# Miniprotein binders against q9h3h3, part 13

Target 1, 235 residues: q9h3h3
Amino acid sequence: EDGFTAEHLAAEAMAADMDPWLVFDARTTPATELDAWLAKYPPSQVTRYGDPGSPNSEPVGWIAVYGQGYSPNSGDVQGLQAAWEALQTSGRPITPGTLRQLAITHHVLSGKWLMHLAPGFKLDHAWAGIARAVVEGQLQVAKVSPRAKEGGRQVICVYTDDFTDRLGVLEADSAIRAAGIKCLLTYKPDVYTYLGIYRANRWHLCPTLYESRFQLGGSARGSRVLDRANNVELT

## First folded at step 14 (miniprotein)

Design QF3
Fold by OpenDDE base, look of step 14:
Structure QF3 (fold): chain B 235 residues (1-235), chain A 105 residues (1-105)
Amino acid sequence: as target 1 above (235 residues)
Amino acid sequence: TEDEVRKLFEKLIKLFERMMKRIEELLKKAEEAAKNGDTETAEKYLEEAKWLAIKARIIIYILEELAEQTGNEEFKRMAEEAKRIIEEVLKRLKEVEEKVKEARS
């Protein structure tokens, strides 16, 4: 990723958060309606700004699926940000351990597996697999970015409740792989997002904690998961 | 490139300004709802405003990082101004939150 690509993507994501979402909520909508919803709103055809001929006439920020057990709990993000600003002012060293402790203290523990895919059948198929896994309770919540005008890659985000729960993070990877997804996955805690920490930061913090690579004939999980902080394979 | 960074910086500033405008609208709606005894609606608007304030702070952190990495004094000044603005908004958010709490009692 050249230069400030991550910051560009962050700006686009925050802009998208201000626009309406297309949501399938399994808590209120029967699972039997999922296939019709997926057919109506394939992410490769849903456009960011509601272009003519798209399934959406109005801007769409995200396409999302909420599972039965989904409960939005982001913790004390305001307190986290205040503590972060105070920490910067103090001149104390900032390490990955510092961020982990801040996250724990303020209960900001959510994280996400990320995958980037070109628009098309592979993306729509991947999204359908993830959406089913969410509705079936293997995953809690996922979202996908709509198609941009420039035809760039779309991102699928699959969330977990606790980035400090290594088993939960690995279980989500397994569920994603079971859905037939073979691309590279990266796991990022939301604490890094809330603090504006991307790849090129002054503290040399890596916001990617885990990387998952698909492996043919490998372990029962079908992937190799690398702990980026320790450079250790977990699988 | 310097031009790419400038374009990103300007994009972030515009987004920040949009967020500030929306927060002001939401706070006004929350206050009006609270005055009318509709505490539920007031809380909904307040919660949305709080989330926008969180996102606005993220934008400021990115702006500060861009300013630091480029050493551009104009960017530093603009980031500092955005930081002043968000602090004022956060104070206003707290004031509205107290009004909503009073309306619940």
Scores: ipSAE 0.869, ipTM 0.934, lowest interface PAE 0.5, mean pLDDT 93
Fold by ESMFold2, look of step 14:
Structure QF3 (fold): chain B 235 residues (1-235), chain A 105 residues (1-105)
Amino acid sequence: as target 1 above (235 residues)
Amino acid sequence: TEDEVRKLFEKLIKLFERMMKRIEELLKKAEEAAKNGDTETAEKYLEEAKWLAIKARIIIYILEELAEQTGNEEFKRMAEEAKRIIEEVLKRLKEVEEKVKEARS
């Protein structure tokens, strides 16, 4: 049984949102500066709370890279939350289709591929590959958590604009795999996050829409992508 | 167990309180910037405050789910109080937004 691990991670992520971010913004910074920036701020060395011996003396919530074409559009999240509250008082059934329709109606369509890695070379290498893919235009925006005190796993989030655009989500998976990433990836639409819905929820909703597993016989450098909601292989 | 839920609940309440304090700070900064004629800076503070309010509402949804899963009435009362607090903060946020909009012109 999973307990409340997802809710603890969500609390930590929301707390991190409130602290300063380290950002490489390709829209305003030359791509030739990326490698120096990556060397200065490896995610395994950047500390969450600004330890004296780390590259940062102040707290860092997230390390992020914005691509040249990144144009943020979160949709009507306030309206989404209001509609959600009204839906719950209505007594109407809550299903995966209900959440999909809410997301579409309010234009809250973003989602993210997630990977969890222990601090160290593997994490720093994966992040560098993702960051380069963002700056080169294969991905739009990504972030990685800094090192926590206990040295637990860190997370890389790679965002896409529209979870209902299956082809776009699969193209992002391909770009991640082309960067040499072989670990498990899970895809979560942001609608679940904005409504506080995690794996242990009363409606038995599955917030993970897709899983991507590296396989030698798969597409795009060996990916096998499973639609978790319908138990259908997409690749 | 209920002890595990209580620890998570307390963590979320602490985070919610931090968000409420930050929102009030941002709203004061937005008012100050607007009074100084810097409506662009005021709008940035308002945008940050709006996003914190969205996240605070997420915390409330998580608290409500934890209360439902445990059946704990104390947790339910605490989630209801947090909801009352955010609604008051949202009213103040709207008030400040109107002041900034007025100053823009």
Scores: ipSAE 0.835, ipTM 0.913, lowest interface PAE 0.5, mean pLDDT 89

Design QF8
Fold by OpenDDE base, fold request of step 19:
Formats: structure tokens, C-alpha cells, sequence
Structure QF8 (fold): chain B 235 residues (1-235), chain A 105 residues (1-105)
């Protein structure tokens, strides 16, 4: 990933957050409507700016599915950011442990499994599998980026409530794998996103805590999960 | 490349400007709603403004990191300027929040 690609993607994501979302909310919409909604708004065809011939005529920032148990609680992100700025000013050493402690202190514990897929049937199929898993309660919430004009990879984000809960993170990986997804997954806590910490930062912090690789015939989980911080296999 | 970095910088600045414009609009709407006794609407606008403020700070952090990695003093000065702007907006946000609380009482 050349230079500031992650920062470019972050800027695009933040811009997308300002535009309307296409949301299937299982709390208010019957699960029986999911298939029709997926057919109407396949992520590979939904365009970021409502291009002619797309299912959407207006800009779409994200396509999202909310599960029955979904409760948006982001914690004290403002307090986190203030504490981060104070920490930088203090000149104290900044470590992954420091960020973990900040996240815990401010209750900013959400994280996400990320997958990048080219537009097309495989993306739409992966998204449909994830959306179903969310509606069925195996996952809490997921979103996918719409198709960009340049035809770049789309990202699916599958969230977990607590990046410090290793079991919960692994359960989400298992649910993603059970949905038939075989691509590489990376897990990133949202705390890194909220603090603008990407790859190759001045503190040498790695925002990716876990990597999941699909494994044929392996453990019951169908994946090999690597703890990047400790370089230890968890599965 | 230097050109790519500059493009990112310009993109971030434009995004900042757009977000800050929206924050100002939201704060105004929240104040108006509070004056009209519509505290629920005022809170909705404040919550949206708070989230935008979070994102604006992320933009600043990215700019600060960009400045550090490139050694570009222009980027550093810009990040510092934007930081002052958001700090002022956050103060105003708190003031509006207090007005909304007063309107609930």
C-alpha cells in the first residue's frame, strides 16, 4: 500500500459518512424483506454518487445492516480525543498498550473485521451472507461501501462491540467464515480510526490487531487467526 | 509522490471546510430549536454536530501526521490553524448544549 493510501480511503470514508445511507434495520423491518432489499441494492451496483442506471439516483455513503441486538454505543470519543492530544503534549511514550488503556478508559471499544473485494458477484454474495448473519443475530452490524467511479475495491466492515474481547472477535470471524467468505480479513479497533492512526505513523503503531486467513480442512473455524501484536496464532 | 500528498492535503482541507460549515449550520439550528422550546430537535442537531466535530479532529490528526512525515511547514501551520478553528467550534457547541439544558429546565 503506497504512502498515504489509507489516509485517502479514510478521507473518502468520512466524506461518505456525510451522505445518506441505505440501511436495512432488522429492529424495524421484518427479516423476510431482506432478500428483496439485497436484490434491490446489490453493493456492486449501488454507486457512490447515484450514477445513471444504478439502483440509487442519489448519493449513497454506505449500505448497512443493523441486527436486532444492535445498539450504537461509541463511548466517549470526544474524551478519548482530548486525552490523546494531552498525551501527545506530555511527551510520554505512546505504545499499543497506551492506546488500549485509553480505549478502555473512555469506553471506545468497538472494532471491525475488514475485507476488500472487487465489485461483482463475489462482493454481492459476500455481502448477502454477512447481511443474513446480521439479521439472524450471529453478527450485530455491518456496512459496505458503494461502488466508486474508478471501480476500486469495495470494503465490507463487520463490527464487534469489544476489541479487547478476543473470544468475541474470534466468534465474529467464525460467523464471517460460516457465511462463505474466504478472503483475507483484518481486524482494526475503531480507537485507531478516531485518533487518525494509520500504517506508518510516527509512533510505529499497527492499527491491525488480527489477521484471519481462510484455511481448508483446518480447525472447526475454517480460519487461521494471527495476533499481529504478539505474532501468535490464536486458532 | 509530492503531488499525491498535495492532493490528499487539498482533499482534507475541502472536507474540513464542508464539515465545519455543516457544524455551524447545525449549531445555529440547535440554538433556534432551543429558543423555540424544541429541545428534542436541538439535541438531535447537537449530536450530529458532535460527531462531525469528532471527524474534523480526525482530519486534523491526519494532517498533523502528514506534516510530520513530509516535514512540510505549510501543512503543520494549516493543521494548527484548523485545530484552533475546531476548538472554537467545540466551545460554541458547549455553550449551545448548556442553552438546551436550560431550556429543558
Amino acid sequence: as target 1 above (235 residues)
Amino acid sequence: TEDEVRKLFEKLIKLFERMMKRVEELLKKAEEAAKNGDTETAEKYLEEAKWLAIKVRIIIYILEELAEQTGNEEFKRMAEELKRIIEEALKRLKEVEEKVKEARS
Scores: ipSAE 0.861, ipTM 0.929, lowest interface PAE 0.5, mean pLDDT 93
Fold by ESMFold2, fold request of step 19:
Structure QF8 (fold): chain B 235 residues (1-235), chain A 105 residues (1-105)
Amino acid sequence: as target 1 above (235 residues)
Amino acid sequence: TEDEVRKLFEKLIKLFERMMKRVEELLKKAEEAAKNGDTETAEKYLEEAKWLAIKVRIIIYILEELAEQTGNEEFKRMAEELKRIIEEALKRLKEVEEKVKEARS
């Protein structure tokens, strides 16, 4: 009950989805314009509702970068939700395997690496590195939340096409680390978001599939990645 | 706490109402565009309405979980009522989609 913080954040995120986004789309915008765009719209200074002194005068829900290879395909989310509802009324047990099967059946395969940072230089630097990785083709799509009036932590989401493609998810982690990011990363398949499943749920499901921690050993810019479902280190 | 749970409940209801108002507006606009022969615009309105309906269903899932974890009968009854509302809206969405497809042909 005390763990409803994620649900509050989810509601705020869905409200943000309805407001305008600031988008750098590499498919239609020259890559040479990226640095100027990043300087104009640092996520620590872009305000959620257009506060005085911010670079935006209108509400902004999200700041996003789409890579040249970005081809949106969310799958059959409506069918996923209908099947989920039917499953619950059937009385059959709900397990991580059933969630995976639903996602595969309806082709709702996307997921995201998440990082949370306070407003400031570290956030803006991390976002800039991610945005460059997207435009250069190492990542396909990312978004970052704008600054709230309260000044709380912001989130960067780095999407992957297929959470069942472990190598692809790990390659995205590597690209994030190559951008100089050292904070904790967690990976959540989008199926959990579309079904409203958060940490404290009645089925005891774990919506975090992978956890990545920066690794300092040697000169390698790498990470230790833990499979949270099986508690097994992959690296 | 009960106060924090109540605040989440009320936030979700307000968001549900905002999204449902927009869904109904989009369905009306899709029908109007189809009547005018602009099926491309009608399909764009339908796509936005479908995504809002997806999010409305997420709100309902969160409300159902809130009701389950708290044992609050008010939350349970509200979640059931909101589910009836979205089910009716989804039926309407499907009917409008069929009208748009008819106009496209």
Scores: ipSAE 0.849, ipTM 0.919, lowest interface PAE 0.5, mean pLDDT 90
Fold by ESMFold2, fold request of step 19:
Structure QF8 (fold): chain B 235 residues (1-235), chain A 105 residues (1-105)
Amino acid sequence: as target 1 above (235 residues)
Amino acid sequence: TEDEVRKLFEKLIKLFERMMKRVEELLKKAEEAAKNGDTETAEKYLEEAKWLAIKVRIIIYILEELAEQTGNEEFKRMAEELKRIIEEALKRLKEVEEKVKEARS
């Protein structure tokens, strides 16, 4: 968080967006093919630029799974950006409520749970569980970054279609945990991404709406979810 | 550090240039497809170009924030220049979009 780490990662993610993706699309591909696909393209082995000896010979930006019910609803992102620019010149205050209202007005409601894992079996196992949850219908869409040349941490993004639908966001968290994921999850609405707003911003906005931690102590396999805007536990 | 800030700046500029090159390429392809009556293909190219333009504006927002936090006038001037460039590309995009809509009908 020291310096501009989030902005560097954002630039790398946008570069990855431009390269080919490896996609398992349940809308057009039988679910019985998923396990073979996962074995062919483990995220710890798929390389960002197609290194010799990797399963891919060409660059790969993302590895993704689309569920049978996946229907992208990005909203009016161009209008969102125009309204944001106008707002900054208007003199009106910019608050978390401002961002929420912009997102609602322009129907830019998607967001994502994020997790960061080192390359290896743990990453591949986590991804496989998420991918199965997507194909089985518990989640709608997810993606994972390929292995970077330096072998740093990789990210899994699990999307939801409406960050204002708290129950839907919590249901996605539950589905992620049911897949055996125990690491920290953070939830970021896409509105912050489309407006280039990261933790170190001039408005002191917090782009992370929720944090989810695996709960220890009880017999229930659950989450402790914190609402960062109100500093209140939801679970 | 200044080194990390400079690296981010250079990365953003390189990414901007790559994205804008692709946007111009897609607009040409959309226009040619529309002239050939293939409006479905033209619309696909336009949609991709619109998404790249969205990403280019994100790059500019990041650069504007970098300039604000550092007080660096070079970053500020570059952000203003890149904004002029994307605004011209957006005008071109709208012109091509209108041509595609006319061809569809």
Scores: ipSAE 0.859, ipTM 0.926, lowest interface PAE 0.5, mean pLDDT 90
Fold by ESMFold2, look of step 14:
Structure QF8 (fold): chain B 235 residues (1-235), chain A 105 residues (1-105)
Amino acid sequence: as target 1 above (235 residues)
Amino acid sequence: TEDEVRKLFEKLIKLFERMMKRVEELLKKAEEAAKNGDTETAEKYLEEAKWLAIKVRIIIYILEELAEQTGNEEFKRMAEELKRIIEEALKRLKEVEEKVKEARS
C-alpha cells in the first residue's frame, strides 16, 4: 500500500528462513504419506509462532515440499553480490539487461511463480494441489508461508531452475493451472531477491518478469502470460 | 509514511542482529567440530554461515535503498556501520575456513 510493502514482506520472509521448516521430502518419504501430511499441516492453520490451537507447538518459518527430482543449485550468489557492489561504484547504467547478465555470469538462474491468498479453504486447497503436483513430478519444489498473527495474506512460491528458459517457466505455469489454480501468478527471478531489488527501487526496474492470468474457463482453458519487460503476450 | 519507514527500519535492524548472532554461533561450532576432527560437520556450519552472510548483505541493500528514497542520514550511517560489521565477520569466517581445511588431513 505504501510502496514499501514488498520490503516488509522480504524482511519477514528472511526472518522466516531462519526458523524451522515443515518439509515433505519426496526424495525420502513415500508419496502415499502426502495426503495425511497435508491434512495435518494446512497452511491456514499452521501458525508462524506456534499459537494455541495450532498443529505446531514450535515456530514454523515455511511449509515446503521437495519433489523426487529436486536438486538445488543456487549458483554463485556471493560472487553475484560482489559484482553488484562493484557495478554500483563503476558509474555504469543499471538496466534490466545488466541484471540478466549478472545472473547469467554467476549462474544465479532460479526464479519463482508467486501467488498471494488469504487464510482459509482457498489457500489450503491451492497448496494441496501444488504439493501434489510437486510429489507427482510436474513441479520441482514449492513452499508456503504459515499463518501470521495479523492474519494477512500468505504466499505460495513455486520454484523453477532457470528464468532465462522461457519454455520451462511456462511449463511450470501450466502445471500450476492444471492443479486447479485460477488466481493471478507473478514470476520473479531470484537475482532480484539476492540484490534486494523490489518494486520501490531507484532504477525503476520491474522485478516481476511475467504475469499469468487464468483464461476464462471455456474450452481453450489456459493462461494468458504477459512478458512485463516487452509488454508482449506469450500465450 | 514516516511510521511505516521506521517500522521497516526497525525490522531490518532486529533481523540483522539475529542473523549476526547466529553467524557467531555457527563459526564457534565450526571451530569446535574442526578441533574434534569432524571436518564434515564443520563444513556444514560454515556453509550455513555463508548463506546467512548473503542474507545480511540483502538487509544492507534494502537499508541503502531506504536511505536513498527517504534522504534519511541515520539509515545511511547505519548501513555503513552494518557493512563494517559484516566485513569483520567475513574475515573471521575465512580464518575459520582455513582452520577447517588444515584439519581435513
Scores: ipSAE 0.844, ipTM 0.917, lowest interface PAE 0.5, mean pLDDT 89
Fold by ESMFold2, look of step 17:
Structure QF8 (fold): chain B 235 residues (1-235), chain A 105 residues (1-105)
Amino acid sequence: as target 1 above (235 residues)
Amino acid sequence: TEDEVRKLFEKLIKLFERMMKRVEELLKKAEEAAKNGDTETAEKYLEEAKWLAIKVRIIIYILEELAEQTGNEEFKRMAEELKRIIEEALKRLKEVEEKVKEARS
């Protein structure tokens, strides 16, 4: 595909994980403070490394909003990685079902809807809508990358707690669309991230489990969600 | 392209080095906190170190895939070296974890 673009982005995301985050935590911060926080830290203006004139003087890895019900639940990722390494030496075939079973066995069930937007008003507006949906309880947790020096596309990640719970994943898609988001959304289970599996992989696995496309103008139910593993529409 | 793959390889090595440096710092801090009787702080440092170790393994998996897709033996040798480094760090992590458990009892 595009010369390991996903792997480059993954490396940059892991580096960003190590820098400070700007977090609005609804569990400890009154919801009435959200609008001021959003105005202070628009993702198109928050700089990755703290440029002069930006709202942040120090590096920022991610901008995040934690909802009232957010409860971290990563599962047994260490065990997942160990089992993955053992599986590769076993000589047994590695299939999408293999990855699904590893995730279930080790309780590594989280995943995320992803969207990529250019810096500017559309990004800031999309993020604000998602952040409000998180604080209001329609979504549980989301993050957005800050502006890089080159001004490339930024990513918004909206997490769900169980990729095998199709209703929960579809509810998150619906909440994203209700916030006015019309771009393509792709869903990636975290198991693929923890095992370093991106589009260019020897097993020809597809790390994108679901795809959501906005379809109906003016309709509250404006998306079609496709199961990429089976090429079957869920909606 | 080969140039893009080389840039990714170099980026991953720098990230590995940064993460391992932080792991060593966290293990030292966890041990110091445990010696001072602050086992809750020690456990927080250990948890952060465990998460960095997970990410280091992701780097190694990406390098292994680069080696497979390109046939580049340098990538393969580096992935093997990084695996040995993280395994040694995990042994130290386990040792510190046991010290923290003993301090709690």
Scores: ipSAE 0.853, ipTM 0.923, lowest interface PAE 0.4, mean pLDDT 90

Design QF8
Fold by OpenDDE base, fold request of step 19:
Structure QF8 (fold): chain B 235 residues (1-235), chain A 105 residues (1-105)
Amino acid sequence: as target 1 above (235 residues)
Amino acid sequence: TEDEVRKLFEKLIKLFERMMKRVEELLKKAEEAAKNGDTETAEKYLEEAKWLAIKVRIIIYILEELAEQTGNEEFKRMAEELKRIIEEALKRLKEVEEKVKEARS
């Protein structure tokens, strides 16, 4: 990712957060309706601004699926940001451990597996598999970006409740792999997002904690998960 | 890369302006709802405003990082200006939150 591509994508994501979402909520909608909803709103055809001929006439920021166990608890993000600004002002050293401790202190523990896919059948198929896994309770919540006018890759985000729970992070990877997804996955804690920390930053912090690569015939999980901070394989 | 950075800067500024406009609208709506005794509606607007404030701070952090990495004084000045704006908005948000609490009592 050249230069400030990550920051550009972040700005696009934040802009998308302000527009309406297409949501399937398994807490209120029968699971039997999922297939019809997926057929109506395939991510490769849903356009960011409601282009002519798209399933949506109005702008769509995200397409999302909420599982039955989904709870929108983000912790004290405002307190986290205040503490971060105070830390910067203090001139104290900032390390990955510092961010982890800030996240724990403010209960901002959510994170996500990310995958980037070109628009088309592979994206729609991946999304359908993820959406099914969410509705079946194997995953809590996921979202996918709509198709942009300029094209480019769409992102699927699969969230976990606690980036410090390695087992939970690995279980989500396993569920994603079980859904038939074979692409590269990267795991990013939301704390890095909330603090505006991307790949290129003055503190040399890496916002990617884990990387998952699909492996044929490997571990029972069908992937190799690398801890990027420690450069250790977890699987 | 310079052109891309400039485009990002402009995008971030436009996004900031849009978000701050919405924050101001939400704060006004929350105050109006609180005055009318509709504390539930007021809290809903405040919660949305708080989330937008979080996102605005992210924009500022990105701008600060852009300023640091590029050494661009315009970016630095803009980030400082936006930081002052959001700090004022956060104070107003707190004031509205206290008014909503008072309206519950």
Scores: ipSAE 0.863, ipTM 0.931, lowest interface PAE 0.5, mean pLDDT 93
Fold by OpenDDE base, look of step 14:
Structure QF8 (fold): chain B 235 residues (1-235), chain A 105 residues (1-105)
Amino acid sequence: as target 1 above (235 residues)
Amino acid sequence: TEDEVRKLFEKLIKLFERMMKRVEELLKKAEEAAKNGDTETAEKYLEEAKWLAIKVRIIIYILEELAEQTGNEEFKRMAEELKRIIEEALKRLKEVEEKVKEARS
């Protein structure tokens, strides 16, 4: 991603958060209705602004699926931001370890696997696989961006509760791979998002902690997961 | 490019303005609900306002980073101005939270 592409995507994501979401909540809706919901709202056809001929007449920010065990807990994000501002003012060194400690202190531990796919059958199929995995309890929560007017890639986000739990992060990768997804995955803690830290920041912090590449005939997980901070393969 | 950076800056400013307008509306609604003894509705509006305030701060952090990377003094001044605005809103949010707590007691 050249230049400020990540910041552009962040601005678009925040704007999307203000618009209505299409949600399938497995806590209140029977799993048997999932296939009909997926057929009604394929993410390649749902448009960001409710274009004529789309399944949605009104703007849609995100399409999401909540699992049975989903509990929204973001921790003390306001306290995190205040501590971050104080840290910058102090002139103390800022490292990945500093961000990890801030996240732990304020209980802001959520993170997400990200995949970018072109609109079409492959995207809709990937989303259907993830949505099923969420409803079946293999994943807790996922969302996908609707189709933009200009086209471009859509993003699927699959969340985990704790980016410091390496096993939980790897289990989510395995579940995504088991759903038949073969594209590149990147894992980003939400703490970096809440602090506005993207690629090429002044502190040289990398917001991507893990990278997953699909591997044919390799590990039982069907992927190679790289720890980006240590440049070590975990699988 | 300079044009791309300017486009991003304008996009972020518009988003900030929209979010701050909503924060102000939510705080007003929360105060009115608290005065009427509807603490549940007041808390709902406050929670939404808190999340918007978080997102507004993210916008400011992005603007500060853009200003630092480009050396654009206009962007820096704007980011500082927006930071003052959100700090005032956060102070007001805390005042409304205390009113809601008092109404629950």
Scores: ipSAE 0.865, ipTM 0.931, lowest interface PAE 0.5, mean pLDDT 93
Fold by OpenDDE base, fold request of step 19:
Structure QF8 (fold): chain B 235 residues (1-235), chain A 105 residues (1-105)
Amino acid sequence: as target 1 above (235 residues)
Amino acid sequence: TEDEVRKLFEKLIKLFERMMKRVEELLKKAEEAAKNGDTETAEKYLEEAKWLAIKVRIIIYILEELAEQTGNEEFKRMAEELKRIIEEALKRLKEVEEKVKEARS
């Protein structure tokens, strides 16, 4: 990611959050309807602004799937932001440990596995596998970005409830791998997003906690997960 | 590049303006709903306004970091101005929230 690419993507993501979402909610919709929904709204064909000939005539911010056990709990994000501003004003040292403690204190513990894929069959196939895993209860919630007018890669986000629960983060990686996804995955806590912390920052904080690489015949999980903060393999 | 940084800056400002406009609309709608005794609708608008306020603060943090990394005084001044705007909006949001609570009682 050259220069401020992450910040550009963040601005696009926040703009997308203002537009309608296409949602499959397994709490209210039978699982038997998932295949028809996936066929109707393949991510590679759903366009960000409702281009002519797309499945959507209106702007779509995200395509999402909610599992049966999904409960939106974002914690106290406003309190987190206020505490962050106060911390900056205090001149106290800011470390990854500081951010972890802020997240715990304000119950802002969500994080996500991220994958970037070019538009096409591979993206749609990956999304279908993830969506099925969510509906089957192996994952809680996922979203994918629609096709941009400029083209480029689309992002799939698979959320976990607690970035401090290493086992839960690794279980989500295993479920993603079991769904047939073989690309590079990166895990980012939402606390970094809520505080505007990206790769290049004055505090030298790395928002990516984990990286997962697919490995055939390796661990029972089918991936090699690296803890980036400690430069240690977890699997 | 300087051009890419400028493009990001302009994008963030436009996004801020759109979000703040929506926050003001939502606060007005929440107040109107509260006056009409529709507390459920008022709460829905307030919740949306709160989330937009969170995103506006993220924009400010990105601008502050951009100002720090580039040393651009324009970016710094803009970030400070936007911070004042959101602080005022957050005060108004709290006032509307109290009105909604009063309407429930």
Scores: ipSAE 0.858, ipTM 0.929, lowest interface PAE 0.5, mean pLDDT 93

